VH-VL binders against Cytochrome c oxidase assembly factor 8 (COA8). Designs and how they scored, part 134

Target 1, 167 residues: Cytochrome c oxidase assembly factor 8 (COA8), of Homo sapiens (Human) (q96il0)
Amino acid sequence: APERGAERRDTAPSGVSRFCPPRKSCHDWIGPPDKYSNLRPVHFYIPENESPLEQKLRKLRQETQEWNQQFWANQNLTFSKEKEEFIHSRLKTKGLGLRTESGQKATLNAEEMADFYKEFLSKNFQKHMYYNRDWYKRNFAITFFMGKVALERIWNKLKQKQKKRSN
Short names: E, the ipSAE of ESMFold2; O, the ipSAE of OpenDDE; V2, 0.75 times the mean of E and O plus 0.25 times the DockQ between their complexes.

## First folded at step 14 (VH-VL)

Design od5 (from ob3 with heavy chain E31S S106Y; framework fv_pabinafusp; at its last look DockQ between E and O 0.01; V2 from the best seeds 0.00; counts 0 for: pae E 20.6 > 2, placed apart)
Fold by OpenDDE, look of step 14:
Structure od5 (fold): chain C 167 residues (1-167), chain A 124 residues (1-124), chain B 112 residues (1-112)
Amino acid sequence: as target 1 above (167 residues)
Amino acid sequence: EVQLVQSGAEVKKPGESLKISCKGSGYRFTSYWLGWVRQMPGKGLEWMGDIYPEDSDTTYSEKFKVQVTISADKSISTAYLQWSSLKASDTAMYYCARQGWHYDEYGPFGFDYWGQGTLVTVSS
Amino acid sequence: DIVMTQTPLSLSVTPGQPASISCRSSQSLLHSDEKTYLHWYLQKPGQSPQLLIYKVSNRFSGVPDRFSGSGSGTDFTLKISRVEAEDVGVYYCSQSEHIPYTFGQGTKVEIK
């Protein structure tokens, strides 16, 4: 029985964005678009006086970003692969070569490609639904913690004792 | 490292306007009160007022409330002290200073970092 | 305004000897949170003030152990266990309990 070679699912390498913000920056930085996800990574600033609540918010944002990067990297890879397979299959069915007489890569017309997009969206509909659901959950959590941090900051400001002497 | 860098020394005439600056770095500029302190030649320290850069909330000493304006531009982490009309009596060293605090502590713990000072000389 | 009164206004100390500076406030600096908002600063010659002690007895980061603060209510003391040459300058007590924040007159510490 021939050993079915385990197709190494080419998991998109977790591309550690090589973008390093300046060490002295006190701001969040936006990196260039990631090669695989096409999403711009955010490098979050870590303040010297980071509260536990601020830290939780930062970690949640980081985790959500990583989740998004991985999802879209994989989705883009899957899309590209399936698109190529579709094109090849359709060209073969038409009795057309992969290259034109001029040596250019053979392409399908817009109508045929519309069928691919429809099929792809239909096939991935459930995946996108789950993604959207999780996206909303994560963003809701982030927003909630942002609100808490905002309140904490207000409180910290108020703790700085500016008692106006009532003259 | 936390740093406050002030603008250079100024020599002005009575009646002139002046705006000096204090740039904060190495910390979250918007999360700390920044105060201005005057030191007249050979004299002690006088708190003039402070600002919270996030919302530009300002507090003044009554002595200085009409004499100066404190402002901040959080986009460039810079606070300002300005006079509309200088007097000879405004001749002094002016310091910006950060009011230190920690999330684990209640209340501020004084001015923990200071600028190098800006000498303002007002002479006829 | 809260008046901060320092004594003495000048102190000449032999290196290695202890020094003590007193500061009295015209009103209590005890806040309702049970903290006392008295601070000590040193201004070395030709330099900006630097924080030494905050809230009566807490040494700021990088401040040598020879510096200590004590007191309560209206009476406060800064002690230097062994005065060094680098301790020369003007010492200020300050309050941040009430606006306006106020400073003492300063105590000039010199080496004999």
Scores: ipSAE 0.777, ipTM 0.910, lowest interface PAE 0.6, mean pLDDT 91
Fold by ESMFold2, look of step 14:
Structure od5 (fold): chain C 167 residues (1-167), chain A 124 residues (1-124), chain B 112 residues (1-112)
Amino acid sequence: as target 1 above (167 residues)
Amino acid sequence: EVQLVQSGAEVKKPGESLKISCKGSGYRFTSYWLGWVRQMPGKGLEWMGDIYPEDSDTTYSEKFKVQVTISADKSISTAYLQWSSLKASDTAMYYCARQGWHYDEYGPFGFDYWGQGTLVTVSS
Amino acid sequence: DIVMTQTPLSLSVTPGQPASISCRSSQSLLHSDEKTYLHWYLQKPGQSPQLLIYKVSNRFSGVPDRFSGSGSGTDFTLKISRVEAEDVGVYYCSQSEHIPYTFGQGTKVEIK
């Protein structure tokens, strides 16, 4: 069964992913969206003879994913909390109850909710600025280490070629 | 993980008072309606009422409004169902259940998480 | 109060065969947001109820795709395409459109 946005829940699974990758996978693979962050986790392949530099790159990618997952999970929680507080505050200001006459939880129309969205973005402006900066820094670092791994592989080929000549 | 943990089974006599509890964890307790559902022995489910813990806004089924009191202590994420004077007819299983609500959806989508139930037996 | 009427009240099914449960409400469950607030629960033996289907046709997280819901207005149906041993229990429809919230009488599903 496919996941849909209507299946958002407060339950957090252990770790970042709800899937276990196939045992035979020799590649990174992408799981379904995390309930809280709404980001798809990457499950990283670990080769049998991973070099220390390759391990560093993998760990940097894992750490960046964890940081990103934690940021968006926290932002989604804050969004949910502040949205509910805004709705309750405006309903009370209008003298309305928290339930409709039919028993459904009362809410605000789209025009009224637009004020909430603007206020939320303005309030969190600085957090999003720092997130964007840190996102770029992390992605530049990952690209740098990808280059170092490529160079390491070239060096290993050269070492093998030199070893054959001297042996 | 979202979890609702209820107080243990109770054996009481008619006329005694009782307060059973439901502790919520793994979610923001004050952001969801929490309902109480009765299941009499061998019978179906009956909604008794619910509470919004943030402000204690409480709604009762007409059938139960005189019989029980629903309350909550948001500081410890706990809701309560109370009887001032139990009757033999109060013998039943009592569940607490969280009313599902998602910030991207309008309206409740049913009881998505349930407590394990508290069996109340009133005899003699 | 909205009366929810389920049929049948009891159902014996050969494993692997389909099952169908009907639920009728005494009033429309359609809300002004154009959604219909009818839900289905399963109570397995010795367990608390668990949500299967919400708002007519949406499967709750972790519910197998052999479960499906349909209907509109006042007439609703839960279908199990292939009944398995783990599907044994009592199924309830419920509505959350009108206060008080109400449940159907329950449909006991068992294996022949």
Scores: ipSAE 0.000, ipTM 0.458, lowest interface PAE 20.6, mean pLDDT 80
ESMFold2 (binder alone), look of step 14: mean pLDDT 91; pTM 0.944

## First folded at step 15 (VH-VL)

Design jg10 (from jf9 with light chain D95G; framework fv_ebrasodebart)
Fold by ESMFold2-Fast, scan of step 15:
Structure jg10 (fold): chain C 167 residues (1-167), chain A 124 residues (1-124), chain B 108 residues (1-108)
Amino acid sequence: as target 1 above (167 residues)
Amino acid sequence: QIQLVQSGAEVKKPGASVKVSCKASGYTFTSYGISWVRQAPGQGLEWMGWISASEGNTNYAQKLQGRVTMTTDTSTSTAYMELRSLRSDDTAVYYCARDQLYDFHKGYSPFDYWGQGTLVTVSS
Amino acid sequence: QAVLTQPPSVSVSPGQTASITCSGDKLGDKYAYWYQQKPGQSPVLVMYRDSKRPSGIPERFSASNSGNTATLTISGTQAMDEADYYCQAWDSDEGYVVFGGGTKLTVL
């Protein structure tokens, strides 16, 4: 706890909480969706009396979130870039411009796009399978350490009560 | 081996036309398109347009629309680029380049092979 | 008239890492491509789709693309790498293709 760093400072107009009340302790909070991953990040609160086990759980959750955010940011960006290349390539091969007569961005019909979606999913099947495998492994580890932390907290409460009774 | 071989250097008068050829070998000509890119002396690369070797569909750079025509002859695996109403600022090395169509397995890889270039000099 | 901006020149010593940047509005939302051109020769594709290397291109060539800037990195630069380098991307406003102005890499 004595090595805890200073809390982040934010501008008042942003609506970020200025204070952490003593009775309504500072908590984890959820940010807005990331523009690339579309996932909401969780900002983890670091308590002053964090046990080594609690620190290990928090770091595991942070590492898992960073991995998950990076995976989906990369996947969504890759999808968007490949979709754009596919559309441009198809319009180019047909001798069509990239804009419609109304000035809107030109798009392919649903049948042509269905081919892209099917092939993209097929090409990325193994990648998504490995992602799911790793996601489940990470969540199993998190659940396991959550159980350990819960047992530690119960033990500490029992130890506290025993000491008060013996004195 | 994959090769694009272009026609030889040309000297033209302002107002004339030039037609540059690009003969492809070592791959299935109709499975790719051909882009044309020019480079004025000491300057960078400028894309001129693209043609489908299978369908003959073309897309030209806006600045050259109306002056450029691209064609192919699939029987000889040759692409052609004709530029009309030549001006002194059309003096450049003209390149053809193989322009890969989108491939679900490999992705898009434009300009993976280039011709040796054709110097076109427009002088009055 | 989207513009891809490259530094006109970059100089490195043999064996050092060269870094060539290409900047454009929201370039990281598009795929970037890189070409090498030696004097009197045709351009050669050295990197495609941001970070992929064509067969025959040495592993010392790598690239990235994020935000507004794509970067070509040459590790352990050799004399043979001395050339002009051009970045390229798709551009909906100019039709299909836009090239950067080029960067002259000098290996001294």
Scores: ipSAE 0.436, ipTM 0.749, lowest interface PAE 2.4, mean pLDDT 83

Design jg100 (from jf9 with heavy chain K106S; framework fv_ebrasodebart; at its last look DockQ between E and O 0.43; V2 from the best seeds 0.00; counts 0 for: pae E 3.1 > 2)
Fold by ESMFold2, look of step 16:
Structure jg100 (fold): chain C 167 residues (1-167), chain A 124 residues (1-124), chain B 108 residues (1-108)
Amino acid sequence: as target 1 above (167 residues)
Amino acid sequence: QIQLVQSGAEVKKPGASVKVSCKASGYTFTSYGISWVRQAPGQGLEWMGWISASEGNTNYAQKLQGRVTMTTDTSTSTAYMELRSLRSDDTAVYYCARDQLYDFHSGYSPFDYWGQGTLVTVSS
Amino acid sequence: QAVLTQPPSVSVSPGQTASITCSGDKLGDKYAYWYQQKPGQSPVLVMYRDSKRPSGIPERFSASNSGNTATLTISGTQAMDEADYYCQAWDSDEDYVVFGGGTKLTVL
């Protein structure tokens, strides 16, 4: 499945699931995987002197993260609900109980579960194709603006060097 | 029109049995199951069990195991529910409902059509 | 079979929004279903698979399901909406189907 991790500027803080981002940090940091999307959120640093171009890049990254988090949270939840419904419905139609004689959860055999996986993928194929298209569009835009920010920073360093020489 | 028409009200004594019928029309009977749901006076809905119209496979609620038998007759498109060893707390309206087979595209939409209900009263 | 908990009653005035809840452990991990039952009548399916509406059910009916709680919402409530409402889900541990205890909606 396509995943995009946050770009790291520095080593993330201590990084265990019980931690929150620092109250005030000069760096982005990466949290633990979200329970529903299974994606690690990034908490973006907002510098006081952020340029308009830097702000545009940060907003694009934030919007892309929210979009990606929402998509996978919805897909994972739908997968879980439909899998449970499929298993219970098949056990019901076969006249089998929800648990074996030993008390363990009844399961379907590998052939039956393959039916579920095949059909789930088939009915979600178009949705995933649109997701992939949009994912590539967003990542191209992010990379483009990252380049523009890098050039802006080089230009600003050159201007500051010229200013100090003229003093 | 899809319809489920149930047999008439019954009065029974404790220890007796009752058999309620549910005649289906307007759809392919063997493409769906039938669930039975009961409702005691002033109480909520309680699922009793399910039967496949084509294969006769059944699943009964754990509370009713050993006292309930569900059958079908595909030639008449009719489902039957028999409850044995009746007690006063079995007094209820008994419903049959069409129970959709799982479909990968539409999912599961149970109990889309219900019978009119059959009142079974258990008293001495 | 008391796995799904509903309030016994909810009262609203005509035109107001009614909200009926259904609580169960990890209920948001399952599909929830809703039925309407008017006095002396059989139940009618009004919402399925959390938020989908069958044909013939007015658009003022909506539903959601997240966390431990599913919610049926009726906007612009009318006198004809006065009924008992039941939620339903799978019981992954005990039975294939479980209903909530029901909620009587009164429209004053």
Scores: ipSAE 0.378, ipTM 0.727, lowest interface PAE 3.1, mean pLDDT 84
Fold by OpenDDE, look of step 16:
Structure jg100 (fold): chain C 167 residues (1-167), chain A 124 residues (1-124), chain B 108 residues (1-108)
Amino acid sequence: as target 1 above (167 residues)
Amino acid sequence: QIQLVQSGAEVKKPGASVKVSCKASGYTFTSYGISWVRQAPGQGLEWMGWISASEGNTNYAQKLQGRVTMTTDTSTSTAYMELRSLRSDDTAVYYCARDQLYDFHSGYSPFDYWGQGTLVTVSS
Amino acid sequence: QAVLTQPPSVSVSPGQTASITCSGDKLGDKYAYWYQQKPGQSPVLVMYRDSKRPSGIPERFSASNSGNTATLTISGTQAMDEADYYCQAWDSDEDYVVFGGGTKLTVL
């Protein structure tokens, strides 16, 4: 089996938005969009009496979030770099500077940009397919653990009700 | 095989001009540009400018504005770099390099092929 | 003007991993390119667009870009890898090509 060379994930600096939820919050908090991924990070609440299943669910959600943040940060950066290079190359070919006479950033027409988007999507199609596949797998796993946690909570509530009726 | 062949070494006096040629072969000359890069003895690489082989559009390093002229002859697939008002600090090996345009498919980079270099010595 | 900063020299033993860094303002937002230059020879493109390897370049060459630092990595460094290495980027603000100062890699 050919060892799939571990693509060294260029760790985009996890600029974890230092959004600190209020200390007394009993809920998950949604942060502002990350500047690189444009995804809103979720700060997961940690209950004082977190069950092993709840902990596993939280960890899985955190890992999935981190994975998703890294993926989109890298994709957005790649997109930005390629777009800039494309624009520059096209402007250069046309003998146009990066700035107009008015000092505005020179832009390409919508048709040229449409070609760029089409080709970029085509080139990254397989990568997006794998992402989507893995996204579904992760979310299914999360959903499954959410169900388990829900059942555990129901069971614990029933046990507590029985104990209160017996006393 | 893709090759860039430059003209031979030049010795010039201060204030003179030098014109270096770069003959391209093995590819469609007009589909690319040519960049010029120089390297003073024992120093790093310095970008001088770029020319489009198809349109003749140029961009020169600000430091060389007014002194450098880049041209191409599509009939001979040859690029030229002229540097005027030569100074002692212009003593360097001058390189031509193929400068690729953005390619969606190949993702080629600039400066994928280089000439052998041309030594230009400016001495009194 | 955008400046790319490289260490002037890096030394490595044969078979070890060499790492050459290139730092510059906003370099993380740009593609980095790497060139190898042996004494008396023309530069050779060894890495392009941060991490892509040209045909004919050994697999031991790799590169990455993180933050404002590009890194060229040579795994299993060989004596033949002794050369000057230059990083390069395009400055979009001033529309010019910038080279790093170069790094002399010595294989000891």
Scores: ipSAE 0.627, ipTM 0.849, lowest interface PAE 0.9, mean pLDDT 90
Fold by ESMFold2-Fast, scan of step 15:
Structure jg100 (fold): chain C 167 residues (1-167), chain A 124 residues (1-124), chain B 108 residues (1-108)
Amino acid sequence: as target 1 above (167 residues)
Amino acid sequence: QIQLVQSGAEVKKPGASVKVSCKASGYTFTSYGISWVRQAPGQGLEWMGWISASEGNTNYAQKLQGRVTMTTDTSTSTAYMELRSLRSDDTAVYYCARDQLYDFHSGYSPFDYWGQGTLVTVSS
Amino acid sequence: QAVLTQPPSVSVSPGQTASITCSGDKLGDKYAYWYQQKPGQSPVLVMYRDSKRPSGIPERFSASNSGNTATLTISGTQAMDEADYYCQAWDSDEDYVVFGGGTKLTVL
């Protein structure tokens, strides 16, 4: 192994991030779920020796994460607003108040809510289809660049191994 | 050509009752509800309550509960709002407005069409 | 108790962009609606479900709603847009409907 045992490029992304985990060497860190998107963000460690190709891959992954976070934050907010509006409208139609006698929020039964969920999914079917298409396109691009980075690392290892054999 | 036509202006003494009518045309009356909204001279809009044209179910603003009654007559496509125990601060233009029932395609869209308003003046 | 706060007046020159705000606790978690009222006339729905325009409302009207503030934006404001504007949302605690205090838009 010509590489140093303490420094493995595969486990050390470029640069120094404030999110370097305290229990491990500095590497990518996974945060808690975002309040709005309910997705866990990844904070990328940036080593000082990052190649241009590695930087391109990292930026692509960051951009994809931001796109994904925005999509689900917006979708979850839309779901929440439409759900509350549906409940509000149904309670109003029944002649019921928004709060129960105990002061809790009034709710609809499971059968009524099932109708809402079914209709919401149906209404958003095309939007989710386009999301899936774009998600696969982005992941294909990421996989492609991951392959390029892997080939670059293999080539560099071969170059170092050849030099060590000659010396 | 959706239209809501309200009854004419009224002058009442404190303690009296007033009943305003709102005749709907140009749509299926029972597919929508009717909300009542009032506006004191030079002031903002205040929601008074809602009635289902099909079922007659009502929801009234908390501050008006016990003083207001809303009804409908489906045979004439007319909604009514009666306000009792009138006070001088009940002087306002009273509007009826079409209040769409929740529709999964378009959502909940209240107050898409309004009546012309009925001025009710309460004075001694 | 839910309260929607609007500035009492906004002035703009013809052709400029007018912005009318409506503030309420977690208003962005609800759908906001906007009404235009000209002197002596009934209110007219100009925006619904935060950002949707009814048929017949000019494209220069747009709206947004996020956080605690909903905003009605009128681009290329015309003299005919001079009116009182009211925001509206549903009340989660007592009544089904709450209106803002209204904003008088003056185009001069």
Scores: ipSAE 0.587, ipTM 0.832, lowest interface PAE 1.5, mean pLDDT 85
ESMFold2 (binder alone), look of step 16: mean pLDDT 89; pTM 0.922

Design jg101 (from jf9 with heavy chain K106T; framework fv_ebrasodebart)
Fold by ESMFold2-Fast, scan of step 15:
Structure jg101 (fold): chain C 167 residues (1-167), chain A 124 residues (1-124), chain B 108 residues (1-108)
Amino acid sequence: as target 1 above (167 residues)
Amino acid sequence: QIQLVQSGAEVKKPGASVKVSCKASGYTFTSYGISWVRQAPGQGLEWMGWISASEGNTNYAQKLQGRVTMTTDTSTSTAYMELRSLRSDDTAVYYCARDQLYDFHTGYSPFDYWGQGTLVTVSS
Amino acid sequence: QAVLTQPPSVSVSPGQTASITCSGDKLGDKYAYWYQQKPGQSPVLVMYRDSKRPSGIPERFSASNSGNTATLTISGTQAMDEADYYCQAWDSDEDYVVFGGGTKLTVL
């Protein structure tokens, strides 16, 4: 359905505004960090006269952002699950409970946790290398299309100058 | 061939104690722990506790703390679970299961092999 | 939070996809495990660490775990899959292991 004119911004029941980009914005908007990926999302402005090339660039940037957010959300979640299971396994092996006598969540000391961090990084080395490879590929493609969009804009400005001179 | 073989069915009176055995074979007994899980007739699975075959350290379910004791005999590769002060609601099939120790390479795969179960009936 | 809830029963026709859910507060922040138990038999581990399949378990078994719900999916369900299915998670606030109430899968 066609979008209506201006509308009021959303407000939460507690009086807190939602994290949304302003309507009719002429610029990209950056949101707060995602809880899972810890990355800040970018909301892209769509021009009314967007060229097919500009649309391809925007969609590529959006897809890359989604891929990046999914990767880090999954990686951070995997890290948290592995860490919690490691802690529980070590506490179980020691004959200890999940809670301290004060009712707080039981934890391991820094030395014991250092072993986990070292092994987790080692175990995920190949996964991170593949991430870096794909990150380079995606950024190369984005840079390439950014160059094409820039050339298109320069060409259009040159055409406008010629028309202005002939009028 | 990995196998866990449990002792036979038992009928006990309320207030008595029962001791179920679980003999392991086909793997290095001390490289794994043993968990005990019970199942009342027509009901679901309930975890009772865990014992390290190498260290002898135990962790018991809070509901059973003070009534259950788990032990191992490394010379016979056998785990034992003793439940005291038996009540009618302790009537269940009692299972032992191999409980893998956490390993960074293989991960955690608890209860990968189970004993055949031991029916303990508590009735007057 | 200490309790994992499963539907008591799920029924499918042979060849159909069965989905068995397991719900718990923030269950997706923990690893989930799945066991199959046929009448008169011991449980068998069918899925571990959310979505990993042990050797010997058919590829038609798969699983996921996100948010508050873990799901065991059996594609092309066969009569031999008729059993009770239990989910299990680590960290129940006080105990190391908690099981779901179980789901009876019927293949008609």
Scores: ipSAE 0.540, ipTM 0.803, lowest interface PAE 1.7, mean pLDDT 84

Design jg102 (from jf9 with heavy chain K106R; framework fv_ebrasodebart)
Fold by ESMFold2-Fast, scan of step 15:
Structure jg102 (fold): chain C 167 residues (1-167), chain A 124 residues (1-124), chain B 108 residues (1-108)
Amino acid sequence: as target 1 above (167 residues)
Amino acid sequence: QIQLVQSGAEVKKPGASVKVSCKASGYTFTSYGISWVRQAPGQGLEWMGWISASEGNTNYAQKLQGRVTMTTDTSTSTAYMELRSLRSDDTAVYYCARDQLYDFHRGYSPFDYWGQGTLVTVSS
Amino acid sequence: QAVLTQPPSVSVSPGQTASITCSGDKLGDKYAYWYQQKPGQSPVLVMYRDSKRPSGIPERFSASNSGNTATLTISGTQAMDEADYYCQAWDSDEDYVVFGGGTKLTVL
């Protein structure tokens, strides 16, 4: 399923019992935000007589969605883990425990956290640039195939009009 | 336990083709990609290419483009690497290694598990 | 084509600190990874994302990455650390993985 990333993350059942589509699923619909990526998945409607070209477009859109979901799920996971490691490292150097006397997790002040954010953004600058490049390429490919599908549909409609006029 | 188990050693003549297999176990195969890395005797590591286990998308090293093909069989959790038009300088130990599912994610993650290696000897 | 340069060999006495460098243009803007390979064996991941240590790798292994140079540091070097060490990074411009040429660490 397209709402599940390749890692097969736990996703609440959608559709039948918990997240029923607003109306009959004759159109694409948008689900709730994914737990890990925080992005809303799109559930694609599959027509009964889908052409090979329409299938290629749909699969390209589904693959692009899964790619996007995995990018942000991994980015969020990396940020959370590196943030926790940074905090633990800095507390160790200060001779402080991981928990306060009240039992809450110890934290760093805003100036100390600024060091982490600077480092994280610097390390991820190139990756974010390439994410944007890939996003552009994928949108171009989708637009190209949408154009091909549109031409196919126009041709099919013209064929139908010719048959009706020639009778 | 996560493991990658490769096929056995091969001896080939120049001009022949070789196909090495890599069977994954202990994890969800389709959630990752597989990279292939070779090492000529006494030399360093050379990346050959990558395949997505879910989509079958591939990205090959420029110098091997046109000679290498990577495939997967999700029903058996197995990746394959076929190298054609073998030359003596293709003699190497060939490794499979677990990689990212999507090519652009590969900058974030290590090759965390490696197969045991497959020696391919090309000689006449 | 990006290249990662490592010294071919580094020698250290038991108990001393070994330092293995990996140099590449703007390497500090990327994540660096380190692998250990003993004769007849597969590479083993010893450090990931510049400075992170996998479970099972001794605390005496550490690493850094800044500017053009990543460094693997082994404190209190032991005979069992004798191996070839490879650095690795992603080359986004070429859409492929780059390995350093490898460094043979000799203890004694």
Scores: ipSAE 0.000, ipTM 0.480, lowest interface PAE 13.5, mean pLDDT 80

